# Ledger of designs, part 4: miniprotein binders against q6w4x9r395to579

Target 1, 185 residues: q6w4x9r395to579
Amino acid sequence: GHCSLEGGSFVTTFDARPYRFHGTCTYILLQSPQLPEDGALMAVYDKSGVSHSETSLVAVVYLSRQDKIVISQDEVVTNNGEAKWLPYKTRNITVFRQTSTHLQMATSFGLELVVQLRPIFQAYVTVGPQFRGQTRGLCGNFNGDTTDDFTTSMGIAEGTASLFVDSWRAGNCPAALERETDPCS

## First folded at step 3 (miniprotein)

Design A17
Fold by ESMFold2-Fast, scan of step 3:
Structure A17 (fold): chain B 185 residues (1-185), chain A 89 residues (1-89)
Amino acid sequence: as target 1 above (185 residues)
Amino acid sequence: DTLREEAFRLYLEAVKLMREAYRAFEAGNFEEAFLLAFEAAVLIREAIYKAEEAIKEGDTDPETIELLKEALKLAAEVARFIAKVAEEL
């Protein structure tokens, strides 16, 4: 299945449910028992341009007990805070430049990430069939039913994107809903 | 159909939807343009997946590699278009 983070603030889940959100936090994209060493894929959003009301994807993070791989819009790849030259390999993960504008993170455990660096920073997540029905986060639950794609971190199915997105915040930052209700947003 | 043939069919459908999306955008029909582009995004992601699976299963044909590269380029173009349409919504 495929999940995408496009156009700065647009997400399409593994069950093909599109939604838009605004936020300036780190959010959990994907958690699954299929990811080794308590692994999680995360997305970092920050304000874009000079306006407080516009936000966009600025980095994608793969975090496990062994690795913290960050791929940022400035084309820097780090692991555990140290900059890495591409291609970069660990036992189970390889990060490499697929094209002049795209980086790919390939793994041995059925997760693949393609990041577009230019002209707009965007991410595309691919998971193998072993992940079906076993995913949590902004990319949805991958069960073939879009009606429960907005399942929060507490296991509640929501009808709106705002509550869903806020439930998957990984950092101690203000809720996305509070920002969206700003008079200038 | 082979994985490559399925990927190519999905790629062509995504190209067609993007042409319709651009026409809708030029006509000022921004909601229609958005929906068409999102459908194209779904199809192009499936095309990428099937092309990658074909390569993993041993399809090293230059046409399959070229299809994957073109599908990735189209995915980037669709993403830029969706961002542009969102500014008008």
Scores: ipSAE 0.000, ipTM 0.104, lowest interface PAE 19.4, mean pLDDT 72

Design A18
Fold by ESMFold2-Fast, scan of step 3:
Structure A18 (fold): chain B 185 residues (1-185), chain A 89 residues (1-89)
Amino acid sequence: as target 1 above (185 residues)
Amino acid sequence: DTLREEAIRLYREAWKLMLEARRAFEAGNFEEAFRLAYEAGLLIWEAIRLAIEAIKEGDTDPETIELLKEALKLAAEVARFIAKVAEEL
């Protein structure tokens, strides 16, 4: 299965349901018992320039009991708050520069993430067949049925993207990283 | 040509380059394998970009969605292959 985050705030789920939203928080993209050490993939969104209605992806986070890997739009990769030179390897995860404009995080547990750094920060999530019917979050439930792709964190199927997205908020805004344009940060 | 037609063309070219990259790898030509796979990566990500643009412009044809899924699969395969080749360099 494939999930994409593109054009600021355009999302396509693992069951190929496209939707758009406007958010400025950290959201859970993917949560699954197939991820080791209570792992989860998350996306950080912030406002775009001078637009009141537009938001854009600014970072992707893989969080587990052992690791907090952040890949940000300014091309910095950190783990547990420390900047890392690429290629960066852990026991189960490798982050490397695939092309001059793309980074990849490859894992041993069936999750792959590719981020486009330029000209627009975008992310692409690939999961193996063992994740089928075992995913939760903005990327959907990966069960082959698009009618329940907007299943909230409480297990309720919603008819609108806004209620679905709000249910997958990962706490406060911002939750994963310091915001460069926030004077109080 | 439509965005979808151009994306399909780039996808096919990337697939062909990956075939050649795998052959180079099996022959022990690791630098050539890396070069071919890197080129395939550039083409496949352009195909993905065009497919997404087509969807944003209202092309929800099942063929376009299938193309995006297959292009993302190939992109993941390219990335895994490049990581494998890097171990031999």
Scores: ipSAE 0.000, ipTM 0.219, lowest interface PAE 14.5, mean pLDDT 73

Design A19
Fold by OpenDDE base, second read of step 4:
Structure A19 (fold): chain B 185 residues (1-185), chain A 89 residues (1-89)
Amino acid sequence: as target 1 above (185 residues)
Amino acid sequence: DTLREEAERLYEEAKKLMEEAIRAFEAGNFEEAFRLAYEAGLLIWEAIRLAIEAIKEGDTDPETIELLYEALKLAWEVARFIRKVAEEL
């Protein structure tokens, strides 16, 4: 399954459902029992302009009981809050520079993350087949059905993205705004 | 499905994804090629795992060994392709 966060405000779920939102919060992208140590992948969005519609992805965070990895445009920060030189390796996670503009987080448990740093900060999440039907968050539920991708943290299927996205906030932040998806995104 | 049958399914799916990845690459869509190839890699990894598990459980069918061999070949191809695509990103 492939989930993409592109163009600052566009998301394509594992089931290939595209949507758009504007929020300035940290959201759970991926939560699954297949992630060890209660792991979760999160996305940090912030204002990129003056209008409410000017929001962008600014960081991706992997958090578990043992690891905290923050990938931002300028740095990779780990558990101790220190910026690390790459490659960085833990027991089951490796973060390394793939290209001049791309970082990759590789894992031993079927999660792959590619982050484009420039010119736009974008993220691409790939999960293995073992994750089918067992994912939660903004990336959807990876069950092959696009119609139920907007399932909230409480297990309620929403028809629109706004309530869905808001349900996956990891902190106290303003409500997200939904906009039409650009088919060209 | 048996473990082998499931592995076969995953192998075929991975193969299809790689074909798509190659097409994406040829079209200059390197990001898509990369994503597709990685998915193929994950599927083929699972196929290999299942095939090995089948063997561990006593599957002595030559087809299982053949599948494992082909899956390993594909895995190598996927890995090489991913590296190639990464150079274009």
Scores: ipSAE 0.006, ipTM 0.236, lowest interface PAE 11.1, mean pLDDT 89
Fold by ESMFold2-Fast, scan of step 3:
Structure A19 (fold): chain B 185 residues (1-185), chain A 89 residues (1-89)
Amino acid sequence: as target 1 above (185 residues)
Amino acid sequence: DTLREEAERLYEEAKKLMEEAIRAFEAGNFEEAFRLAYEAGLLIWEAIRLAIEAIKEGDTDPETIELLYEALKLAWEVARFIRKVAEEL
């Protein structure tokens, strides 16, 4: 299965269901028992530099008990907070430059990630057949049925993307998101 | 050309380059196989970008969505092939 993330918060799930959202948080893209050491793939979204009404992907994170690999739109790769030169290899993960505009994270456990750096920062996730029906997160459940792709973190199928996306928030979203308006602006 | 038409053209060109890359690899021409696959990679990611832009502009035709899916699939094949070729260099 294939899942894609592009600028403007457009996502296509493993079951080929497209949807869009607006968000300024870290979101869980993929969790699965097939990922070693409680692994998860996450996406960081923030407001676009040109338009405050739009959000865009700014980093992709692979987090496990062993690793915290961050690939950011500024073309920096870190693991556990330390910058790494490419190619970067661990026992099960290799990050390397696939083309002048693309980085790839290859794994031994059936997960592949390709990140487009230019002209727009975007990410593409591929999982092997062992992940079928065993994924959760923004990329959907990979069960061949698009009807339940909006299954929330609580296991409830939603009809709309907004509640689905909000259920997969990870990390701390700033309290400023609760502000309506600035009286003096 | 429309965004979808340009994406389709790039997708077909990338497929042909991958066929050439595979033949070069089978002949033991690893540097040529890498060059061809690298070029195919550039084309396929451009096709993906254009297909996504077409969808963002409102082109939700099944053909456009299918093209995006097939292009993403080919991109993975290109990535795996490049990795395989790199082991021989």
Scores: ipSAE 0.000, ipTM 0.184, lowest interface PAE 15.4, mean pLDDT 74

Design A2
Fold by ESMFold2-Fast, scan of step 3:
Structure A2 (fold): chain B 185 residues (1-185), chain A 89 residues (1-89)
Amino acid sequence: as target 1 above (185 residues)
Amino acid sequence: DTLREEAFRLYLEAVKLMREAYRAFEAGNFEEAFRLAMEAGRLITEAIRLAAEAIKEGDTDPETIELLKEALKLAAEVARFIAKVAEEL
């Protein structure tokens, strides 16, 4: 299945459901029992463009019990906070420059990530057939049915993208903390 | 190349318009969402034309080829969104 993060803040799920969001946080893109060591793929979004409400992808993170691999729009790759020169290889993951504008993270467990660095930072996620019906997060549940692709972290199918996206925030979001300290209405 | 640079500029404007179109749709402003998406469609069609012309004229830079691929993907997204918004009008 294919999932894409394009044009700054547009997402197309594994079941081909398109949507966009306005968040400035780290979000769970993909979690699955098929990922080793409690692995998860995450996307980091920040403000970008002429409007302060515009957001764009600024980094993609693969987090497991052993690794925290960060690929940023600045073309820096780190693992557990240390900068790595490409190609970078671990037992199950290889990060390398596929073209002058693209990096690829290949894995032994059926997950592949291609990151476009220029002209716009974008990401493309490919998963093998073993992930069918076994995924959760912004990329959807990969069950061949788009009606429940907006399944929240609590297991509820939502009708709106914003509730779906907010449910997949990874930990404390700076925007959420700001709302807590200044709850104006 | 001038053709590639203009195609990229139009692509970015189409992306921005689609962000606004989705915001309008989520707010229930279906007429505005439709207008913004139609304008994004116009810009993305021109971006595709310019990127394809650059390639035809010998621009085999991976950036230009990738721009064409991304513009085609956005064009498909715009078409699907316009169809969705039209159901609400």
Scores: ipSAE 0.000, ipTM 0.091, lowest interface PAE 21.4, mean pLDDT 71

Design A20
Fold by ESMFold2-Fast, scan of step 3:
Structure A20 (fold): chain B 185 residues (1-185), chain A 89 residues (1-89)
Amino acid sequence: as target 1 above (185 residues)
Amino acid sequence: DTLREEAERLYEEAKKLMEEAIRAFEAGNFEEAFYLAIEAGRLILEAIFKAREAIKEGDTDPETRELLLEAFKLAIEVYRFIEKVAEEL
């Protein structure tokens, strides 16, 4: 299965259901029992800078009990907060520069991630057949049926993207900038 | 659509390069295998992008969806092979 994060805010699920994403937070993209050490793939969205209503992908995070690998639009790769030179290898994960504009994270457990750095930061997620029917998150449930791809973190199938997306929020959205620009004295 | 035809051509070229990469690996030519696999990965990524764009532009042909699925299967094989070859470098 294939899930894509393109054009800043567009997502296509593993069952090929497209939708648009509007948010400025970290979201769970993929969780599965097939991921080792309680692994999860996450996507970080922030304001695009052109319009206050537009958001864009700024980083992709793979988090497990062993690793926190962050690939950012700044072309910086970190693991557990430390910057890494490419190619970077762990026992099960290798991050390397596939082309001058693309980075790839290859794994031994059936997950592959390709990020386009330029001209627009975009991500492409590929999972092996062992993940069929065993995924949850923004990329959908990979069960071959698009009608329940908007299954929330509570296990409820929604007809619209907004409740689905909000249910997969992970971490705190940046409240500090809002407080800094407080219009009330 | 032209995008589907381009994706098909890129897919076939990537598949051919992957076969060459496997042969180089079996012959002990690990550097050659690595670069052939990297190029196969580049082409398969382009094939995926073009097949996706065709679908976004309204291509509802089952062959385009099948091509996309086969391209992802090949991409997984390429990525696993690159990791395997990297062990030998």
Scores: ipSAE 0.000, ipTM 0.153, lowest interface PAE 14.6, mean pLDDT 73
Fold by OpenDDE base, second read of step 4:
Structure A20 (fold): chain B 185 residues (1-185), chain A 89 residues (1-89)
Amino acid sequence: as target 1 above (185 residues)
Amino acid sequence: DTLREEAERLYEEAKKLMEEAIRAFEAGNFEEAFYLAIEAGRLILEAIFKAREAIKEGDTDPETRELLLEAFKLAIEVYRFIEKVAEEL
């Protein structure tokens, strides 16, 4: 499954459901029992302009009981708050830079993250087949059905993205605005 | 297997995956291409680390260093390819 965070405010779920939202919070992208140590992938959005619609992805965070790996738009990679030089390897996670514009977080447990740093900070999440039907968060549930991708943290299927996105906030933040659109258009 | 041998295996696997990824891309299967390339990236990175570890542990075989170089080249190729595929997603 492939989930993309593009264009600053566009998301395409594992089931290929595109949507757009504007929020300035940290959101859970991916939570799954397949992630070890209660791991979760999160996205940090912030204001990028003066209007409410000017929001952008500014960081991606992998959080587990052992690690807090942050990849930020300023190309700083940290683990548990400490800056790390690349390539950086933990027990089962490696963060690597090979090009000027792309970082990769590779794992031993079927999660891969590609981060495009420029010109727009974007992220691409890939999960293995073992994650089918076992994912939750902004990236959806990876079950092949686009109609239920907007399932909230409480297990309620929403028709629009706003309540869905808000349900996956990892902090106390303003409500998100949403517009369903094709990120490729 | 030695670290070098493991790295070699991983390198070859990564190379095969990239070839498959390229074929998928040419066929318009961009998602598949992306997945394969990502996997190739994972394997090639592991190959690099193993080769580097071998050298760190005292492997002085020129072939190991050559492998490391080739692995880096492939890694660059993989990431460039990923970028390309991502544009099609």
Scores: ipSAE 0.016, ipTM 0.246, lowest interface PAE 7.8, mean pLDDT 88

Design A21
Fold by ESMFold2-Fast, scan of step 3:
Structure A21 (fold): chain B 185 residues (1-185), chain A 89 residues (1-89)
Amino acid sequence: as target 1 above (185 residues)
Amino acid sequence: DTLREEAERLYEEAKKLMEEAIRAFEAGNFEEAFLLAFEAAVLIREAIYKAEEAIKEGDTDPETYELLREAIKLALEVWRFILKVAEEL
C-alpha cells in the first residue's frame, strides 16, 4: 500500500482516500505492530505563506526505541540528534540519495519512505502486504474499507479533517501558542 | 514489460487524465476536475516509483532518467493544478 504527503497540505491514505490537511505540529503518520521496537513514522508541519490555512511539510521522522531519524526540508538527516553523512546505514535501515532531488529510507521490515526535497518537500510511504489492517495514523487503517466519515468529502472539508488530524497530534507544537491567541484559528 | 515500459505507460495515462481534468476545469466542473487530477496524481506517483526501481536495478539508459525527470515534473504540475482546483471547491 501507498500513502503520500503532497502539495504541502494533501494526504492520500493507504486506502487511496485524499484529504486536505492544515496543521502546524508533529503528527503520527503511521503506527503498526509490524514496525520493530515500537516504531512510528511522523510528519512535521509548519506554516507556509501568508495565509493561516496554508501549511507545509517540513520534516519526516522515524522514531523507535533505537532510532530517531529526522529527514528535513533543509536536506539534513539526523539520527538521535546527530547529523549523518549519506549513505547512512543502521542494522535494519538505510538512508541514501536516490536522485539529486530525492532521499530514500529503505528498511528490512516492509516500510519504504521516499522524500522529495525540491522543488516542494513531499513524502511517499510504501508498506508491504503484512501491514494490511494493522496501521494507524494519518495514512489510515489500510483495511480496504471504503466508508469513513472523515473521508466522505474529497479532502476539502477542513472542519471534518481537522478533528481526525488533531487526534493524531504527537505532542505540543510551538505554533500552538500563536493559534491560542489568534481569533481566526 | 520492463519497469521502464510500465513507467512510460503510467506516465502517458496520467497525461491523458490531466488533459481531461483541465477540460473539466475549463467547463466549470470543478468536482470532476479534482477527481481526475487526483487519479492522475496516483498514476504519476506509480510511474516515478517504477522508473526509480528500474534505475535501482541497474537500468542506465538515458531514456529512463529522462522519463523520471519528466514524471517528477508532471507530478509537480498535477499538484499545482489540484491546489488551484481546490480553491474553487
Scores: ipSAE 0.000, ipTM 0.273, lowest interface PAE 12.0, mean pLDDT 74
Fold by OpenDDE base, second read of step 4:
Order: C-alpha cells, then sequence, then structure tokens
Structure A21 (fold): chain B 185 residues (1-185), chain A 89 residues (1-89)
C-alpha cells in the first residue's frame, strides 16, 4: 500500500481514500508494530501563506528509540541535530538522493519513503504487505476498507477528517480544518 | 564476490523482477505486479547499498559509480511503478 501527501494539504490513505485538511502541527502518519523500536513516521505541516487554508507539508520525520530523521526541503537532520550529507545510513535506514528533486528513505523493515522536494514538498509512503491491517495514523489502517480509514487514535471511526486528523497530533496545535476531496481533481 | 559484483547481480535481478512486474500489470494481475515490484525495490536498494559500500571502501572504478547511478535511476522507476500499481489495488 501507499500513502501520499500531495499538493500541500492532500492526503491519500493506504486504502486510497483521499482527503484534505489544513493544520499546522506534527501528525503521526504511520505507526505500526511492524516498525522496529517503536518507530513512527510523522508529518510536519506549517503555514505557507496568510490564510488558514494556506498550509503545507514542510517536513517528514521518522522517529524511533534509536533514530530520528528529519527530512525537510533544505536538509536532512539526524539524531545529533546536524544536517547530514547524503547518503546517510544507519543500521536499517538509508537516506539518499535519487534525483535533484527527490530523496528516498529506504529501510530494511518494509517502509519506504520518497520525498519530492520541489516544486512542491510532497511525500510518498510505501509499506509492505506485512503491514496490512496493522497501521494507524493519517495514512489509515491499510485494511482495504476505505470507510474506516478515519479511525482516531482512540479507535473511534469518524465520518469526517477533522477529528480524525486532530486525534493524530503529536503536539499541542490548533485544530485542523478539513474538506473531503479528490487530490487529483 | 566483490561488493560491486554483488551490487551488479542484485541490480540485474531487480531489473528482471521489474520486467515481470510490468508484464503482470499489463495482464491485470495488479497484486502480483505489486509484489514483484516491491521485491525489486528491496533488491535494488541492496544494490545501492553494496555499491555505496564499495565506494566507501575505496572502490574507484568508474563502473561502480555508473552502477550506482543506474541503480538509483531504477529505484526511482520502481517506486513510480509501485505507486502506480497501488492505485489499482
Amino acid sequence: as target 1 above (185 residues)
Amino acid sequence: DTLREEAERLYEEAKKLMEEAIRAFEAGNFEEAFLLAFEAAVLIREAIYKAEEAIKEGDTDPETYELLREAIKLALEVWRFILKVAEEL
């Protein structure tokens, strides 16, 4: 399955449910027991304009007990807080440049991340079949059912994205605004 | 085998898998296509790792660098394909 964060505020879940939200927080994209060392993939959104609807993805963060990797438009920062030259490799994670505009985070545990840096900062998350039904976060639960993708961190299925998205905040941030829409339209 | 040789083997294997994946996709076997492509992704990743390790260990052969470049290109293609296939699942 793949989850996409596109167009600044559009998300398509692993189950291919598209939605849009406007928030300026860090959100859990993917959490799973299949990720080692309590790993989680997170998305950082920030204000990109003057209006509340002008929000954009600005960074992707992988965080575990052993690793912290922050991929932003300008740099890759690791555990020591220093920008790293690519390729960067840990025991089971490698970050490298594929093209002038694309970075990839490759892992040994079935998580892959492609980040488009320009012209729009976008992210594409791919998980292996072993993750089926075992994911949670903004990318959904990867169970083939789109109707339950908006399951909150507390296990409650929501009909709209706003409460769903807010439940996956990793910090104290303003509430998100949401609109269900096709990111391809 | 040297690291470069291992990387080359992995690269070729990944390429073959992608060819199979494409055929599967064209046949409408999307799940199979996905699995094959995903496997290709794993192999090509390893190829990249091996090539990079070779360079880190002092391999200065231009062919190693070329392999690395080609492997990265293939990795990108594989990813694009995976995303495409996933839309059909």
Scores: ipSAE 0.018, ipTM 0.215, lowest interface PAE 7.3, mean pLDDT 87

Design A22
Fold by OpenDDE base, second read of step 4:
Structure A22 (fold): chain B 185 residues (1-185), chain A 89 residues (1-89)
Amino acid sequence: as target 1 above (185 residues)
Amino acid sequence: DTLREEAERLYEEAKKLMEEAIRAFEAGNFEEAFYLAIEAGRLILEAIFKAREAIKEGDTDPETIELLYEALKLAWEVARFIRKVAEEL
């Protein structure tokens, strides 16, 4: 399964459903029992302009009981709050520079993350087949059905993205605005 | 405790119960899920009332308004979840 966060406010789920939202919060992208130690992948969005529609992805966070890894445009920070020189390796996670503009987080448990740093901060999430039907969050449920991708944290399938996205906030933040559109538009 | 603090506590407790309810539902324990959700609903409504009362009494803290918003949103989700579970009973 492939999930992408592109263009500042566009998301394509594991089931290839595209949608758009504007929010300035930390959201859960991926939760799954397949992630060890209650691991979760999260996305941090912030204002990129003066209008409510000017929002962008600014960081990706992997958080578990053992690890906290924050990938932003300028640095990789771990649970100690220290910027790390790459490659950085833990027990089952490795973060390294893939290209001049791309970082990669590789894991031993079937999660891969590629982050484009420039010119636009974007993220690409790949999960193995063992994750099929076992994922929750903004990246959807990876069950081959796009119609139920907007399932909230409470297990309710929504028809639009706004309530869906809001349900996956990691903290108290302003409500998200939605526009379903082609990420390529 | 202030009314806001009480509301916050109730909100968090309701949220925890809903998490348990969801787990129960996923495990096929629909009756348990139902009871947990009902209890969550009770708590969240109480949270809403306390938050509203705080505002009425002059609480102007933006966090109180945010709490009310989140509580109302959770109540809506709880209600829909209850309906979903009821279909499986």
Scores: ipSAE 0.007, ipTM 0.240, lowest interface PAE 9.5, mean pLDDT 90
Fold by ESMFold2-Fast, scan of step 3:
Structure A22 (fold): chain B 185 residues (1-185), chain A 89 residues (1-89)
Amino acid sequence: as target 1 above (185 residues)
Amino acid sequence: DTLREEAERLYEEAKKLMEEAIRAFEAGNFEEAFYLAIEAGRLILEAIFKAREAIKEGDTDPETIELLYEALKLAWEVARFIRKVAEEL
């Protein structure tokens, strides 16, 4: 399965459902029992420099008990806060520069990430068939049914992207939904 | 074709393009070297995806695993070469 983060703010799930959002936080893209050491893939979004009403992808993070690999739009790769020269290898993960404009993170556990650095920072996530029906997060549940692709962190299928996206926030950021429902903020 | 055979052909094609890119660079044809290397990068990325898919589908042949590692090495060499050529453009 393929999940894409394109055009700064567009996401297409593993079941091929496209959506857009305007959040500025770290979000969980992919959680799965198939990821070792409690691994999770996350995406960082911030305000776009082009429009004050738009957001864009600025970094992708792979976090586990062993590693915190950050690939950012400024072309820096870190693990556990330390900058790494490419190619960078761990026991199960290799990060390397595929072309002048693309980085790749290859793993031994069925997850592959390709990041486009220029002209627009974009990410492409590929997972093996063992992940089918075993994924959670912004990339959807990979069960072959697009009608439940907006399943929140509480396990509720929503009809809109806003509640879905806000449920997958990680870290201490204001929720877009909470700001929308508070007219005095 | 099997996924492994497809990956192997893509890998060999990428290698030939890189040989051409290096020769173009040595001859001072920097623009030609750049575009040949970009195409080699495209092919090697495809080879990696195909080899990875073969392994996921149960191809545990040491030859397939070796092909993946060789393709990853070539991808790094291509990226390094493209950066070097870009400095001359």
Scores: ipSAE 0.000, ipTM 0.108, lowest interface PAE 16.4, mean pLDDT 74

Design A23
Fold by OpenDDE base, second read of step 4:
Structure A23 (fold): chain B 185 residues (1-185), chain A 89 residues (1-89)
Amino acid sequence: as target 1 above (185 residues)
Amino acid sequence: DTLREEAERLYEEAKKLMEEAIRAFEAGNFEEAFLLAFEAAVLIREAIYKAEEAIKEGDTDPETRELLLEAFKLAIEVYRFIEKVAEEL
């Protein structure tokens, strides 16, 4: 499964469903029983301008009972609040610089993350086949059906992205706004 | 198969997928290109892991190290391509 967060506000689910939203919160991208130690991948969005539509991805966070890894737009990688030098390794996770503009988080449990730091902060999430049908969050449910990708945290399938996205908020934030999916805009 | 052999196979497969992805892109099939590239990314990463594992286990063959280097190069290429394709989606 392949999920992408691009252009500041565009998401393509594991099932290849594209959508766009504007929010300034932390959202669950990926939650799955296949992630060890109650792990979850999250995306942090913030304002990038004065307009409500000027929002962008600013960080990606992997959080489990054992690890908290933050990759931010400032090339800061932290674990449990501590700045770490790259390459950084835990028991199951390695974070390293792939290119001058790209960081990669590799894991032993079938999750891969590539983060483009510049010029636009973007993230690419890959999960192994073992995750099929067992994922939740903004990246969808990875079941090959695009029509049910907007399943909320409560298990309700939504027709639009706004309520879906809002259901996956990890904190108290304003409601997200959805827009038409036009990656070229 | 040895770890190196597995890595080699995965590398070659990833390379083929990328070639296919590029062709898809050139044909204007951006979605297909995107998916193929991501599939390539998965395989190339596995190749890297296998090659690294081989080295960790004591594989001293220069070819293994060469493979690892090439695999990294391909990985970079793949992800850059993914970014490029994403702009066209």
Scores: ipSAE 0.016, ipTM 0.237, lowest interface PAE 7.2, mean pLDDT 87
Fold by ESMFold2-Fast, scan of step 3:
Structure A23 (fold): chain B 185 residues (1-185), chain A 89 residues (1-89)
Amino acid sequence: as target 1 above (185 residues)
Amino acid sequence: DTLREEAERLYEEAKKLMEEAIRAFEAGNFEEAFLLAFEAAVLIREAIYKAEEAIKEGDTDPETRELLLEAFKLAIEVYRFIEKVAEEL
């Protein structure tokens, strides 16, 4: 299954449910018992735009008990806070430059991440069939039913994206987050 | 068909659907505009995927990279349009 983070603030879940993303925080994209060492894939969003309360993807993070791999829009790759030359290899993860504008993180456990650096920072998440029905987070539950794709961190299926997104926040958010609203079209 | 030729076909079809979606929106047919725009989003995602795979497999043609750039620009336009249309539903 595929999950995409595109256009700065738009997400399409593994079950192909599209929604727009608002907020400036680190959010859990994907949690699963299929990820080793309590691994999780996370997205960092920050404020962007001119006069609207728009947000954009600025980094993707893979976090486990051993590793904190950060791929940022400025083309820096770090692990546990240390900058790494590409290709960067660990026991189960390889980060490499696929093209002049794309980085790929390949893993041995059925997760692949492709990051488009230019002209727009975007991310594409691919998971193997072993993840079916075993995912949680912004990318949805991968069960073939889009009506429960907005399942919160407490296990409640919501009808709206805002409660769903807020339930998957990780860490401290900027003080301004509580005051941000979606502008009228 | 090469992956690039397939991506170009998908991109052109997405552009056509987006033009139809805009016309539906201007006519006040918001549900039709929404459905057309979502179809365009599906096709533009496929076009991006095919263009990226072409580059990954060794396509060094500058036209393929230009196609990928144009596809990302269209994707932004499509997603912003979907957001706008959703407000009218």
Scores: ipSAE 0.000, ipTM 0.116, lowest interface PAE 18.0, mean pLDDT 72

